# Designs tried in a protein design chat: VHH binders against PI-PLC X domain-containing protein At5g67130. Part 40

Target 1, 376 residues: PI-PLC X domain-containing protein At5g67130, of Arabidopsis thaliana (Mouse-ear cress) (q93xx5)
Amino acid sequence: CSNGNCQLLDSCSSATDCVSGLYCGDCPAVGRSKPVCTRGQATSPTSIINGLPFNKYTWLMTHNAFSNANAPLLPGVERITFYNQEDTITNQLQNGVRGLMLDMYDFNNDIWLCHSLRGQCFNFTAFQPAINILREVEAFLSQNPTEIVTIIIEDYVHRPKGLSTLFANAGLDKYWFPVSKMPRKGEDWPTVTDMVQENHRLLVFTSVAAKEDEEGVAYQWRYMVENESGDPGVKRGSCPNRKESQPLNSKSSSLFLMNYFPTYPVEKDACKEHSAPLAEMVGTCLKSGGNRMPNFLAVNFYMRSDGGGVFEILDRMNGPVLCGCETLSACQPGAAYGSCKNVTVQTRTPSMDSTAGSNSGGSYSGSVQFSRSLAS
Short names: E, the ipSAE of ESMFold2; O, the ipSAE of OpenDDE; V2, 0.75 times the mean of E and O plus 0.25 times the DockQ between their complexes.

## First folded at step 20 (VHH; framework vhh_rezetamig_d1)

Design cc6 (from bb6 with R105M; at its last look DockQ between E and O 0.90; V2 from the best seeds 0.00; counts 0 for: pae E 3.8 > 2)
Fold by OpenDDE, look of step 20:
Structure cc6 (fold): chain B 376 residues (1-376), chain A 123 residues (1-123)
Amino acid sequence: as target 1 above (376 residues)
Amino acid sequence: QLQLQESGPGLVKPSETLSLTCTVSGGSISSSNYYWSWIRQPPGKGLEWIGHIYYSGETYYYPSLENRVTISVDTSKNQFSLKLSSVTAADTAVYYCARELPDRMWDYPFDYRGQGTLVTVSS
């Protein structure tokens, strides 16, 4: 197959070979050296089941969304840090990411996105002014009037009214979900329908408690629970809460952020992690959370997978909660809860068809292609 | 002020063993508060964590490298070393030794790092 006709798990040589919503990628970590079409887009849960409280849905979140391996370098500066993503913010949002984790620092007389340490940004850890990313978010929200985006800020900004000013300058005030309307004591959030109607489509959380009163930016730990980040969060059979978080089964908060990324990011291993191991961890965290489904799933390298990837996992998270089905794909809009359509789980075990025909197809460099090269 | 400096050959042949030493000055490796890490950055890519050693000699390696990596510490010389066996072109990188903070609160856990040394794997 070629020229946009390749289906899920079909062999491909270019992203343009795959049907819309799929990308051409490999997964050497599971023994797949040949690229195949993999899922590259989330199904909008609200497009299937609308009108529920915001905290009933699960959305994809990117850890350190800005730490893009393909991000431009600063002139004359070598960047020496870990990367967590391979795609632009705009592309992430277009592919169905609805949560962004951002590390914001004072740097160069401005607020920058940095992947740094101890609250200090360095030239070698700096990426770009935060305003640039926020403008991408604004553009997305403007072009997509029914979408809701959540930003979680690891906040190292010390400038007075720094965050509020930054978001205002980015034109994001008009989408701002106000702190005064945020539910407390574990209550349900407004319905997504109501949020959209009121244009309260941007949720912003900060790690600094004082900024809630000072700047109107919600303190994260008042509204959500979160499991450990890094290696402790990906340990099989374990889902501990972060030290800053209440217990995962606490009823004091109505949002649940599930982290699933190792301490040290490894790009080549991500495709293996975004399958059965992640699915298993969702079950573990669900149990630890007192049968609470996470509302956010945070991952590195979100496009890397061995087939369905994080997108399939999201569908399996949303299906049971939204319509009572095993997967979102089995939901029937307008149908009664528990009324599921038969979804042929294409368990197509890639038949290792050995016929490696010698076709001299172009040397696949092993990189996930995120953009369809506009055939100039 | 704490300083770390990498030393070793800049060229290694395929299948041979890469060997580097980190010399620490201005502070002692015999501290219970830190790990001593080896990291690398391949050309055009981000940092990769290789492993670390505690002053007691306890080591942790990245799982995919575990069979090829040996990190050792010499407290008498205030040094720690990296050996990476069976190298390939994929092991070409700037290698850094670093002091790693024990609190995993930070995404970048290295408060001190060497200048780095380029190691090229080539025939």
Scores: ipSAE 0.848, ipTM 0.934, lowest interface PAE 0.5, mean pLDDT 92
Fold by ESMFold2, look of step 20:
Structure cc6 (fold): chain B 376 residues (1-376), chain A 123 residues (1-123)
Amino acid sequence: as target 1 above (376 residues)
Amino acid sequence: QLQLQESGPGLVKPSETLSLTCTVSGGSISSSNYYWSWIRQPPGKGLEWIGHIYYSGETYYYPSLENRVTISVDTSKNQFSLKLSSVTAADTAVYYCARELPDRMWDYPFDYRGQGTLVTVSS
């Protein structure tokens, strides 16, 4: 196949071989020797089901979103750090990423994005001034007036009023979701429709509790539970809470951030991990959260998979909660909860002759832990 | 001032074993507060973590490499070493030794790193 006619899992040599919404990706980790068309774009859940509380939706989040393997080098310095992603913030947002995890540091008389440690940025771990990334976010929000973006900051900024000044200088204050409107006792958030109507379309969280009072930047763990990141977060059968977080089944906060990435990123392994293993871990974390579906799914190398990847898994996370169906593509706008199309997922009758998800990884194997009764 | 220095052959034939030694100076390798790590950067790629060792000998290796990797420590020489067996061209990289902080919350957990040594797998 060629010229945009290659379907999911067809062999390819470039992205233009694949139908719209697919890209040409490889996955040696599952024994595949040649690239195939894999899913590269999210379906916006609000384009299918609108008007629900923000905490009913699941959004794709990129871990260390700025840590781009293809980012240009700083002049005169080779960058020597781990990379977590492969494209720009603009491209991530265009492909349906709606959450960005950013590490912000005092560096070079400014606030920089660095993939570094303990509040110290080195020239070989530095990426760029944070304002450049925030201007990409502003451009996206300006161009897409119904979209909502969440930023989670690992915060090593010590300069006074550093974050509030940074976001104001990026032009983001007009989209700011105010802390005063964030639910603190496990209540539903405002509906996505209400948030759009008020232009409260940027949620920003910091890891530093004092910044909430000092700068109006929400302290992350007041509003969400979060599982452990790194190797503990990818261990099958276990979804332990992060030390800063309440237990995952605590209902004292309304949001749930699920991390799924190893301590040390390797892009070739991500394609295997973002397939059946991730789907199984979603089920584990759902159970650990007291049958609460995560609202953010944070990954490295978000486009890497053996087929449907994180995008298919997001559809399966959103479907049960938003419309009572096995996957988002089965939702019928305006229909009653649980009235679904695309019966193949709803009936759990996967075809042995199915091309999609039939190779190693089996995205369509029917391992579903999101029953309709759990979504209600 | 703590310093780490890699040493070993820069050229290794396919199917053989890559062997490197890291010599630690200006500090002790015997510490309950740190791990001692091997990391590498293949040409044109980002950093890859290979594994680490605690001074008492306990090791952990990246899963896709674990069947080929051995990391050992010699506290009497203030050194730790890497052996990577059955190498292929894909193992060509700049190899670094590093002191690793045990907090897995860090995205870059190395507070000291060697200057690196290029190992080429060729023939």
Scores: ipSAE 0.350, ipTM 0.737, lowest interface PAE 3.8, mean pLDDT 86
ESMFold2 (binder alone), look of step 20: mean pLDDT 88; pTM 0.893

## First folded at step 21 (VHH; framework vhh_rezetamig_d1)

Design dd1 (from bb6 with Y60K Y62N; at its last read DockQ between E and O 0.71; V2 from the best seeds 0.80)
Fold by OpenDDE, fold request of step 23:
Structure dd1 (fold): chain B 376 residues (1-376), chain A 123 residues (1-123)
Amino acid sequence: as target 1 above (376 residues)
Amino acid sequence: QLQLQESGPGLVKPSETLSLTCTVSGGSISSSNYYWSWIRQPPGKGLEWIGHIYYSGETKYNPSLENRVTISVDTSKNQFSLKLSSVTAADTAVYYCARELPDRRWDYPFDYRGQGTLVTVSS
């Protein structure tokens, strides 16, 4: 197959070979030597089941969303840090990412996104001014009036009123979900319908508690529980809470952020991790959370998968909660809870038929192909 | 001031073992507060964590490299070393030794790093 006709798990040589919503990627970690069409877009849960509280939905979040392997270098400076993503913020949002983790630092008399240490940004860890990314978010929110975006800030900004000023300058105030309307006692959030109607479509959380009162930026661990990040968060059979977080089964907050990324990013393993292991961990965290489904799933390299990837996992997270089905794809809009479609899980067991001939397909460098952002 | 310096060959043949040594000066490796890490950066790519060692000899490796990596420490010489076996062109990178902070909340947990040494795998 070629020219946009390739289906899920079909062999491909380019992203354009795959049908809309699919991308061409490889997964050597699972023993695949050739790239195949993989899922590249989330199904909007609100497009299927609308009108529920925000905390009933599960959204895809990108860990260190800005740490893009393809991000431009600073002039004359070598970047020496880890990358967590391979796609632009705009593309992430277009593909259905609705949560962004951003590390913000004071740098060069401005606020920058940095992948750094000890609250200090360096030339070799710097990416770009934070306002650039926020403008991408603004553009997305402007173009997509029904979408809700959540930003979690690892906050190393010390400038007085730094965050509030930054977001104002980015034109994001008009979308701001106010702290005064956030539930504090584990109550339900407003419905997504109401949020959209009121244009409260940007949720921003900071890691600095004082900024809630000082700047009107919500302290994240007041409103959500969170599991450990890094290696402790991906340990099979374990889902411990982050030290800053209440226990995962706490009823003091109504949001649940699930981190699923190792301490050090491993690009090659991501496609393997974003399948059965992730699904298993979702189950583990669900139990640890007292049968609370995570509202945010944070991952590295979100497009890497062996097929359905994080998008399929999201569907499996949303289905049970939103419509009582195993997967969102089985939900029937307008139907009663528990009324599910028969979804043929295309488990095409790839027949290991060995004999497919040496077709000289072009050297696939092993990277997921992303849709080129039309640089307007 | 703590200083780290990588040393070893800049050229390694395919299938051979890459060997590097990090010499630490201005401080002791025998500290319970830090790990000693090897990291690398392939040309045009980001950092890859190879592994680290504690002064006690406890090691942790990148799972993707675990079968090929050995890190050792010599506290008497204030050095720690990297061996990477069965190298290929994919192992071409600038290799850094670094002191790793015990606090894992940092995305870049290396407060001291060597200047790096380019190791090219070529026939």
Scores: ipSAE 0.905, ipTM 0.960, lowest interface PAE 0.5, mean pLDDT 92
Fold by ESMFold2, fold request of step 23:
Formats: sequence, C-alpha cells, structure tokens
Structure dd1 (fold): chain B 376 residues (1-376), chain A 123 residues (1-123)
Amino acid sequence: as target 1 above (376 residues)
Amino acid sequence: QLQLQESGPGLVKPSETLSLTCTVSGGSISSSNYYWSWIRQPPGKGLEWIGHIYYSGETKYNPSLENRVTISVDTSKNQFSLKLSSVTAADTAVYYCARELPDRRWDYPFDYRGQGTLVTVSS
C-alpha cells in the first residue's frame, strides 16, 4: 500500500503511506522487522459524548511533559539527564494530551522545569523557564475554547506566592478552576459543559499541601487517588497506591490518576509496554480502584505502540463509562446509554466532516467491522 | 573527595563486546547505602540507564539491554565494570559510571558521575 492508503498495522516506509492520524513506526521489542502504521492521535471523548461530570472522563497525561530534546540548551552546558517525551507541549496538546505532569524549581532567579537530585536543579538537568511551557498551554486554551487541561506539579518552589504569580504572568488565571468548586467528599465534579461555560478550563494541582491555602493551588491528594509510579506501577498484576494517596478504592475523593511508566525511561520498550501490557494494567487498576476507571493515564513516550497504543486503550476506558459501549468509537451521540453502533469493515479513508459543530482536535482513522458491543 | 573514572577502548567493532572499567577513588565501593551504575547518552538523545550493581554482587539491568549486559565488581581494586555484547552502531554513546542513590524520588539520582568516555561502534 501507499499514498495515504495504508491502514492500521499495514507495513509502511513513511508516514505519508498511512491514512490520516496514523504514524509509520517500528517496534523491534515485539519482533517486528518492518515499520507499520500505528495510532498517533486521540479521539477527544467530549467530541463524542459531552455534558457529563468531569470525573467520568479519562484523559491522556504525559509524565514529565517538558522532558525532551526540544528545550534549549543553557550556554556552555550540555544537558545530561533522561528524556520522557519526544515532542513539544503544543504538539502533545494537538495530538490529544490533556494532562501534563511538570516539575518546578526555584532556579536562576526564576521558576524552571528540571530534573533534580534531592530537590536541587542543576545546569545540566535544567530544561527551561516554566513560563515558556505555560504560555504554550495558554495559547492552546485560547485557540480551543471547549478544551480542558490539567496540570499536576511536583512542587519545589519556595519563593512566596511563586506558583500563583507564575500562572498569572502566563495569562492562565482567566481559565483557573477555583479550589472552592472542587468536590472534596467523592461527589461528581461539575459537568464539562458547565466548566466550559464558566471558563473553568485549567485544573492545577500541587504536591505541597500548604499551597492550597497560601496560593489557591489545590493539594493533589485531597482530590484524587493515585497508584505508585515507577517500577512498582508497571509490575503485572499489582496496582498499589502511592504513600501520599488514600487507598485506590477509597471513595473520599472523585478522581483517579493512573501512572504507567518505569523508574528509568526506556524508549525502546515503550512501544511494547503501551500495548497489551498497559491494557492489562488498566484492568488491574480498575479492580484496585473498586471498579472505578482512572480519569488520567500518565505515560512516557505517549506515541509509541505496536498498533493502537494508548489511544485505543483510552477509547476502551472511555466507552463503557461515557456511553455503555466497549469503546468510544462505538458511542452514538444523543443515543441512550448502551446503544452502540456497528460499522462496516475496510471502507476507503472516509472524509469526515469535522466542522459540523465540533471543536475537538481528535481524530478517527481507518475502519474495521465492529461486532455487537456490550458495556464492560 | 570521591571520584569516578571510566577507562576502556573508544572504538569497538560491530558484533564484538564493549568493555569498560570504573575506578573509584577517595572513597570505598563497599558502601551498603549506594548502587554503582552505568549510564550512557547516545548522540542527540537523553540518558539511558544501563544497570547497577551492589558491592556484594547483586545486579539490576535495563530490560531492553538485559540479555547483552554484564556488570561486575572487584572490591579489592575498588572497581566495577561493564560488558555489553554484540554491539551495533546503536550502542555508540558517551558512557558514564556513577554512584546511584537508592531513593527513587529523584529523576537524576546520581551524586557522583565520571567524566564520561565516548565509545564509537564502527568498522
């Protein structure tokens, strides 16, 4: 196949061989000798099923979202640290990432994004001033008025009012979801349509409890449960909570953050990990969470997979909760819960009318015949 | 003051074994509170953790390299070493030895790192 005609899993030589929304990627870790077309873009769940409480949706989140080769080098210093992602914040948001994990430090008389030892940022682990990334987020929110973004901060900022000043200087205070409106006792969050109507489209959490009262930045573990990150979080059959988190099956908070990445980033292994192993871990974490689907799925190298990747897995996480179907692509807007569509196999690349009232940046690619669907 | 220094060949032929030694001076490798690590930085890429060894001999390796990596320790010489078998051009990198803190809270958990040595895999 060629000329944009290659479907998911077809062999390819370049991205232009694949239908829109697919990338031409390899995965030697699963024994494949040739690249194939893989998913590289999300389907926005609100573009399919809108109007539900925020805590019913699952969003893609990037771990250490700032950590890639695109950040400028400091003069005379080569960066010597791990990278967790491969593209800019702008490109992550355009591909459907809606959660960003950021590590913030006092550094160089400013607030910087860094990797650290013992909470100390070094010249060779520093990436860039945090405001640069936050301006990319502001530009995205400005250009996409129905989109909601979540930022989770690992917070080593000690200057007084440092975070609140930073976000105000980035122009993000106009989108701020106020702490006073965040449910604290396991209630439903406002609906996504209410949040959009009030322009409460940026959620920001900190790891430092005092910042909630001091600066109006929500303390993360008052509002969500979270599994262990690193190697404990990728151990098959196990989904233990972080020390800072209540047990995952506690219903005292409404949100659930699922981490799936090893302690040290392994780019070559990510394509295998973001396939069957991740799907199995979602099932394990769902059970550990007391039959609660995670609201955020945080990964390294989010585009790497052996096929549908994190994007297909997110569709299967959203479908049952939002519309009672086994995957988001089977949802029928406006239909009753559990009324799922069936589609024909191997249609030519369809010309979808994405301007018919949708502001979503999500995409749909290829087709395969869907059998009758049951909610899981 | 503790110092780490890499030594070994800078050029290795494809399919052969890359072999490096780290010499620790100004302190003892036989510390119970640290791991001794090999990390590398391929051109234009971020660091890659290869693995570590505890002074008594226990090892842990990067799963993508596991079948090709051996890390060993010689406490009598205050040294630890890396062997990476069946190398290809993809193994070209600056190789560092480092002392690793066992506290996984830190994204860069190395309090001492060698100067690094470039190893090129080429015919």
Scores: ipSAE 0.776, ipTM 0.914, lowest interface PAE 1.0, mean pLDDT 88
ESMFold2, look of step 21: ipSAE 0.731; ipTM 0.899
ESMFold2 (binder alone), look of step 21: mean pLDDT 88; pTM 0.898
OpenDDE, look of step 21: ipSAE 0.847; ipTM 0.929
ESMFold2, look of step 22: ipSAE 0.676; ipTM 0.875
ESMFold2 (binder alone), look of step 22: mean pLDDT 88; pTM 0.897
OpenDDE, look of step 22: ipSAE 0.884; ipTM 0.949
ESMFold2, fold request of step 23: ipSAE 0.701, 0.696; ipTM 0.889, 0.887
ESMFold2 (binder alone), fold request of step 23: mean pLDDT 89, 89, 89; pTM 0.901, 0.903, 0.900
OpenDDE, fold request of step 23: ipSAE 0.902, 0.896; ipTM 0.959, 0.956
ESMFold2, last read: ipSAE 0.769, 0.722, 0.743; ipTM 0.915, 0.893, 0.904
ESMFold2 (binder alone), last read: mean pLDDT 89, 89, 89; pTM 0.904, 0.904, 0.901
OpenDDE, last read: ipSAE 0.900, 0.901, 0.901; ipTM 0.958, 0.958, 0.959

Design dd2 (from bb6 with Y60R Y62N R104Y; at its last fold request DockQ between E and O 0.65; V2 from the best seeds 0.79)
Fold by OpenDDE, fold request of step 23:
Structure dd2 (fold): chain B 376 residues (1-376), chain A 123 residues (1-123)
Amino acid sequence: as target 1 above (376 residues)
Amino acid sequence: QLQLQESGPGLVKPSETLSLTCTVSGGSISSSNYYWSWIRQPPGKGLEWIGHIYYSGETRYNPSLENRVTISVDTSKNQFSLKLSSVTAADTAVYYCARELPDYRWDYPFDYRGQGTLVTVSS
């Protein structure tokens, strides 16, 4: 199949072979020898069911969003660290990512994004100044007035008022969701509609508690529960809370971040992990959370898929909560809760009704893994 | 100061076994606080974790490599070794030995690392 006519799971050789919203991807980990068209974009849950509290929705989050395998190298420096993504921040956002995990360090008299250790950035772990990524976020928010973006900062910035200054310089203050309006006792967040109306469309959390009072940046674990990151978070049948977090079933916070990425990134396995295993873990975490659906799903290599990928999982997370259906694709706008349309198992990418503004389908800058033709 | 140094052949033929040794100096491998890891970086790619060993001999491997990888430790020599069997061109990389922090909170949990050794798989 070629020329932009290839449907979901059809054979392809490039992203341009697939219909809009699909990308060409390989998944040898599930025994596939050829690349196929896979989902590459999220369905906006608010486009289907609008007007609910923010904490009723599930959003895709990219772990170490900045750690892009295709990120430019620093001049004269070899980067020696792990990558977690294969796409630019701009493309991530265009494809429906609404959460970004960023590791911020003091480096070279500035604040940099680094994939490093012990709060120190090194030349070989550095990626770029944090302001560059934030400007991408600003551009996205400016161009998409109804979208809400969440940033979680692993915060190793020690510069006084470093974060507040950084975000101000990036032009993001005008979108800032203020700490004073954040629910503290497990109460519902404002509706997405209200957030958009007030232009409170940027949620920023830091791992440093003191900065809430000092800089007006919300402390992450005051407002959300979070499961363990790394290998303990992907262990089948187990969904333990992160040590910094309250128990997942606690009612002290209304947001739930679900981490689903191993300790060490495994690019080749991501396409397999983003299907049945992830779905299973969502069920596990749902139970551990006292029947709380995660609001953020954090993954590596978010475009790698054996078909529906993380996007299908998101639909399955949103459907039950938003409309009472098994998947978001079965939801009927304006219908009563539990009124579901019959969706053919063939995850037909819901025809984005042409009437919703041509959200110019994001591009994917990552590399399509083609099964290396065993050179005979 | 703790130093790690990789040693072994820089060229391995396809289907053969890659063997490397890491010599640790300036400290003991017999520390309860650290793992000893092998990592590699293929040309133009990021790091890949191969596996680690504890001084007791307990090992953990990358699932994608588990069937081909063996890591061993010799505390008497203050060394640990890597064997990777059935190598292909895909195993061409700079190989590093490193001391791994026990806390997996860090994205790069290696506080000490060797200079690396290029291993090329070629006929």
Scores: ipSAE 0.903, ipTM 0.959, lowest interface PAE 0.5, mean pLDDT 92
Fold by ESMFold2, fold request of step 23:
Formats: sequence, C-alpha cells, structure tokens
Structure dd2 (fold): chain B 376 residues (1-376), chain A 123 residues (1-123)
Amino acid sequence: as target 1 above (376 residues)
Amino acid sequence: QLQLQESGPGLVKPSETLSLTCTVSGGSISSSNYYWSWIRQPPGKGLEWIGHIYYSGETRYNPSLENRVTISVDTSKNQFSLKLSSVTAADTAVYYCARELPDYRWDYPFDYRGQGTLVTVSS
C-alpha cells in the first residue's frame, strides 16, 4: 500500500504511506524489524459515548509531560537528565492526551518544571517555567470547548499561594473544577456533559495536603487511588498501591490512576512495553483495584508501540465500561449496553490471546461494567 | 569531597568494544548505601541509564543494552568500569560515571557525577 492508504499494521516505508493518525515505525525490541503503520492518536471516549459520570472514563496521561528535548535551555547550561516524552504539550493534547503529570519547584524566583534529586531542582535538570506549559493548556481548552484536562502536580512549591497564583496568571481559573464539587466518599463524579456545561473542564491535583485548604487545589489522594510508579509498577503479576494512596481496592475514592513506566526511561523498549505487557498489567491492576477500571493510564513515550499501543489499550479499557463491548470502536451510540458492532475485519488488531496473565482469566477482561446508570 | 573521574579512549571503531574506567577519590567505593552508575547522553538527546554496580559486584543493566554491557568493580583500586561491545554510531555520546542513590522516586538520582567524556564511534 501507499499514498495514505496503509492501515494499522500494514507494511510501510514512510509515514505518508499510512492513513491519517498513523505513523510508520518498527519495534526491534520484539523482533519486528519490518516497519508498519502504528497508532498515534486516541479515540475520544466522549465522542463515542457521552453523558456519563467523569469517573466512568479512562484517559491517557503522560508522565513528566514537560520532559522532552524541545524544552528551552537555560543560557549557558546544557540539560543533563532523562526525557520522558518526545513532543510538546500542545501536540500531546492534540493526539488525545487528557492527563498531564507535572513536577513543580521553586526555582529562579519562579515556579519551574524540573527533574530533581531529593526535591531539589538543578540548573541542568530544569526544563522551563511552569506557566509556559499552562498557557498551552489554556490555549487548548479555549480552542476545544468540550474537552476536559486533568493535571497531577508533584508539588515542591513552597512560596505562599504559589499554585493558585500560577494558574490564575495562566488564565486557567475560569476552567477550574472546584474542590467543593469533588466526591469524597466514592460517589460518582458529575457527568462529563455537566462539567462541560459549567465550564469545569480543568481538574488540578497536588501532592501536598495543606494546599487544598490553603489554595483550593485538591489533595490528590483524597480523590483517587494510585498504584506504585517506577520499577515496582511494571513488575509482572503485581500492582501495589503507592504509599500515599489508600489500598487499590478501597472504595472511598472514585478515581484510579494507573502508572506504567520504569524508574529509568527506556525509549527503545517502550514500543514493546506499550503492547502486550501493558494489556496484561491493566488486567492485573483491574483485579487489584477490586474490579475497578483505571481512569488514567500514565506512561512515558506515549506514541511508541508495535501496533495499536496505548491507544488500543485505552479503547479496550473504555469499551466494556462505557458500552459493554470489547473495545470502544465496537460501541454503537444509542444502542443498548452490550450491543456491539461487527467491524473487527476492517480494524486489524494485534493478537492478544493469553496475554492477560492476572489472577484469573485467559484473555483481556474489560467486560466488567461498573456504571450504575446511563445518565441523560 | 568525593570526586569521580572518567578515563578511556575518546574514539572507538565500529564493532569494537568501548571501555571506560571511573576512578573514585575522596571517598570509598565500598559503601552499602550507593550504586555506582554509568550514564550517557547522545547528542541532542536525553540522558540514558546504562546500568549500575554495587560494591559487592551485583549489577543491573538497561534492558535495551544488557546483551552488550558489562560493568565491573575493583575495590582495591577504588574503581569501576564499563565495557560496551559491538558499538555503532548510535553509541556516540558523552559518558558519565555517577554515584546513584537507591531511591527510585527521584528523576535524577545522582548526587555526584564525573565531568563526562565524549566517546565518538567512527571509522
């Protein structure tokens, strides 16, 4: 195939051979040296099934979203640290990322995005002032009035009112989802349509509990459970909770953040990890969470895969919960729950039989529905 | 007052083995609280963790490099070394040795780093 006609997993020589939204790449890490078209964009779950509580959806989240080669340099200083992503915040949002993990520090008389040792930002691990990234988010929310974005802050900002002032200066206060409306006891969140109607389209969480009362920035672990990040979070057969989080099977919080990335970023291995291994881990974390599907899937190098990647995995996470189908692309808007399309022949999906190696089952789950109602 | 210093060739031919030594001074390599790491930065790219060694000899390697990497330690000389076999142009980078804290929560877990040495892989 050629001239933009190559479908997912078709052989390709360049990105222009592939249909829009696909890229041409290989994955030597799994022994696939022949380039094929791979997914580079999410299918928005609300474009398929709208109107449900926010906590019924799964969204793509980028770990250290700011950490890429395109970030500006400090004058006279080379940056010497790991990168976690390959593109800008704007491009991440355009490709369907809806969650951003940001690490914020007092640095250079401002609030900066950095990597750190023991909570210290160095000039050679600094990326840029946080407000630059937040202005990209504001532009996206302004241009896309039905989209909702979540920001998770690893917070080392000590200046008084630092976060609230930062977000106000970025023009983001008009999109702010107020803490007072966040469910605290495992209830359903407002529906995505209600959130859009109220223009409550930006959710912001901090790692510092005091900031909730002091600045109106939600303390993350009051509202979500989270598995361990780094190497413990990618260990096959295990999905341990982060020590700040309640146990994953606790029902006192409505949201579930799943991390899937190693301690040290390994760009070359990401294409393998974002395929069958990720699907298996989703099954493991689902079971560890008491059969609760994660609401956020946080990864490094989100575009890397051997085929459908994180985007196919998200479809498989959303389909069962939102419409009772194996994948989001099988959902039929307006049809009864569990009434699914037969469009599998036209969508070439990598074989995943026997890849979900959790406690039980011989196939990827996602068929368990936890929605209590199809609202509106 | 701990200092780390890389030494080794700045030019290596393709398919040969890259070999570097890190000399530790102002402190002992025989510390139970630290790993001793090799990291590198290819031109225009982010840092890449190659691997580390504990003073007793236990190693862990970047899975994308593990079939080509050997890290060793000589406590009597207060040194640890890197060998990277079968190099290509993709292995051109600034190579650093570093003392690594074992806490997986830090994005940059090195409290001491050498000045770095550029190694170019070229015919």
Scores: ipSAE 0.762, ipTM 0.911, lowest interface PAE 1.1, mean pLDDT 88
ESMFold2, look of step 21: ipSAE 0.638; ipTM 0.863
ESMFold2 (binder alone), look of step 21: mean pLDDT 89; pTM 0.903
OpenDDE, look of step 21: ipSAE 0.866; ipTM 0.940
ESMFold2, fold request of step 23: ipSAE 0.665, 0.688; ipTM 0.878, 0.886
ESMFold2 (binder alone), fold request of step 23: mean pLDDT 89, 89, 89; pTM 0.903, 0.905, 0.906
OpenDDE, fold request of step 23: ipSAE 0.902, 0.897; ipTM 0.958, 0.955

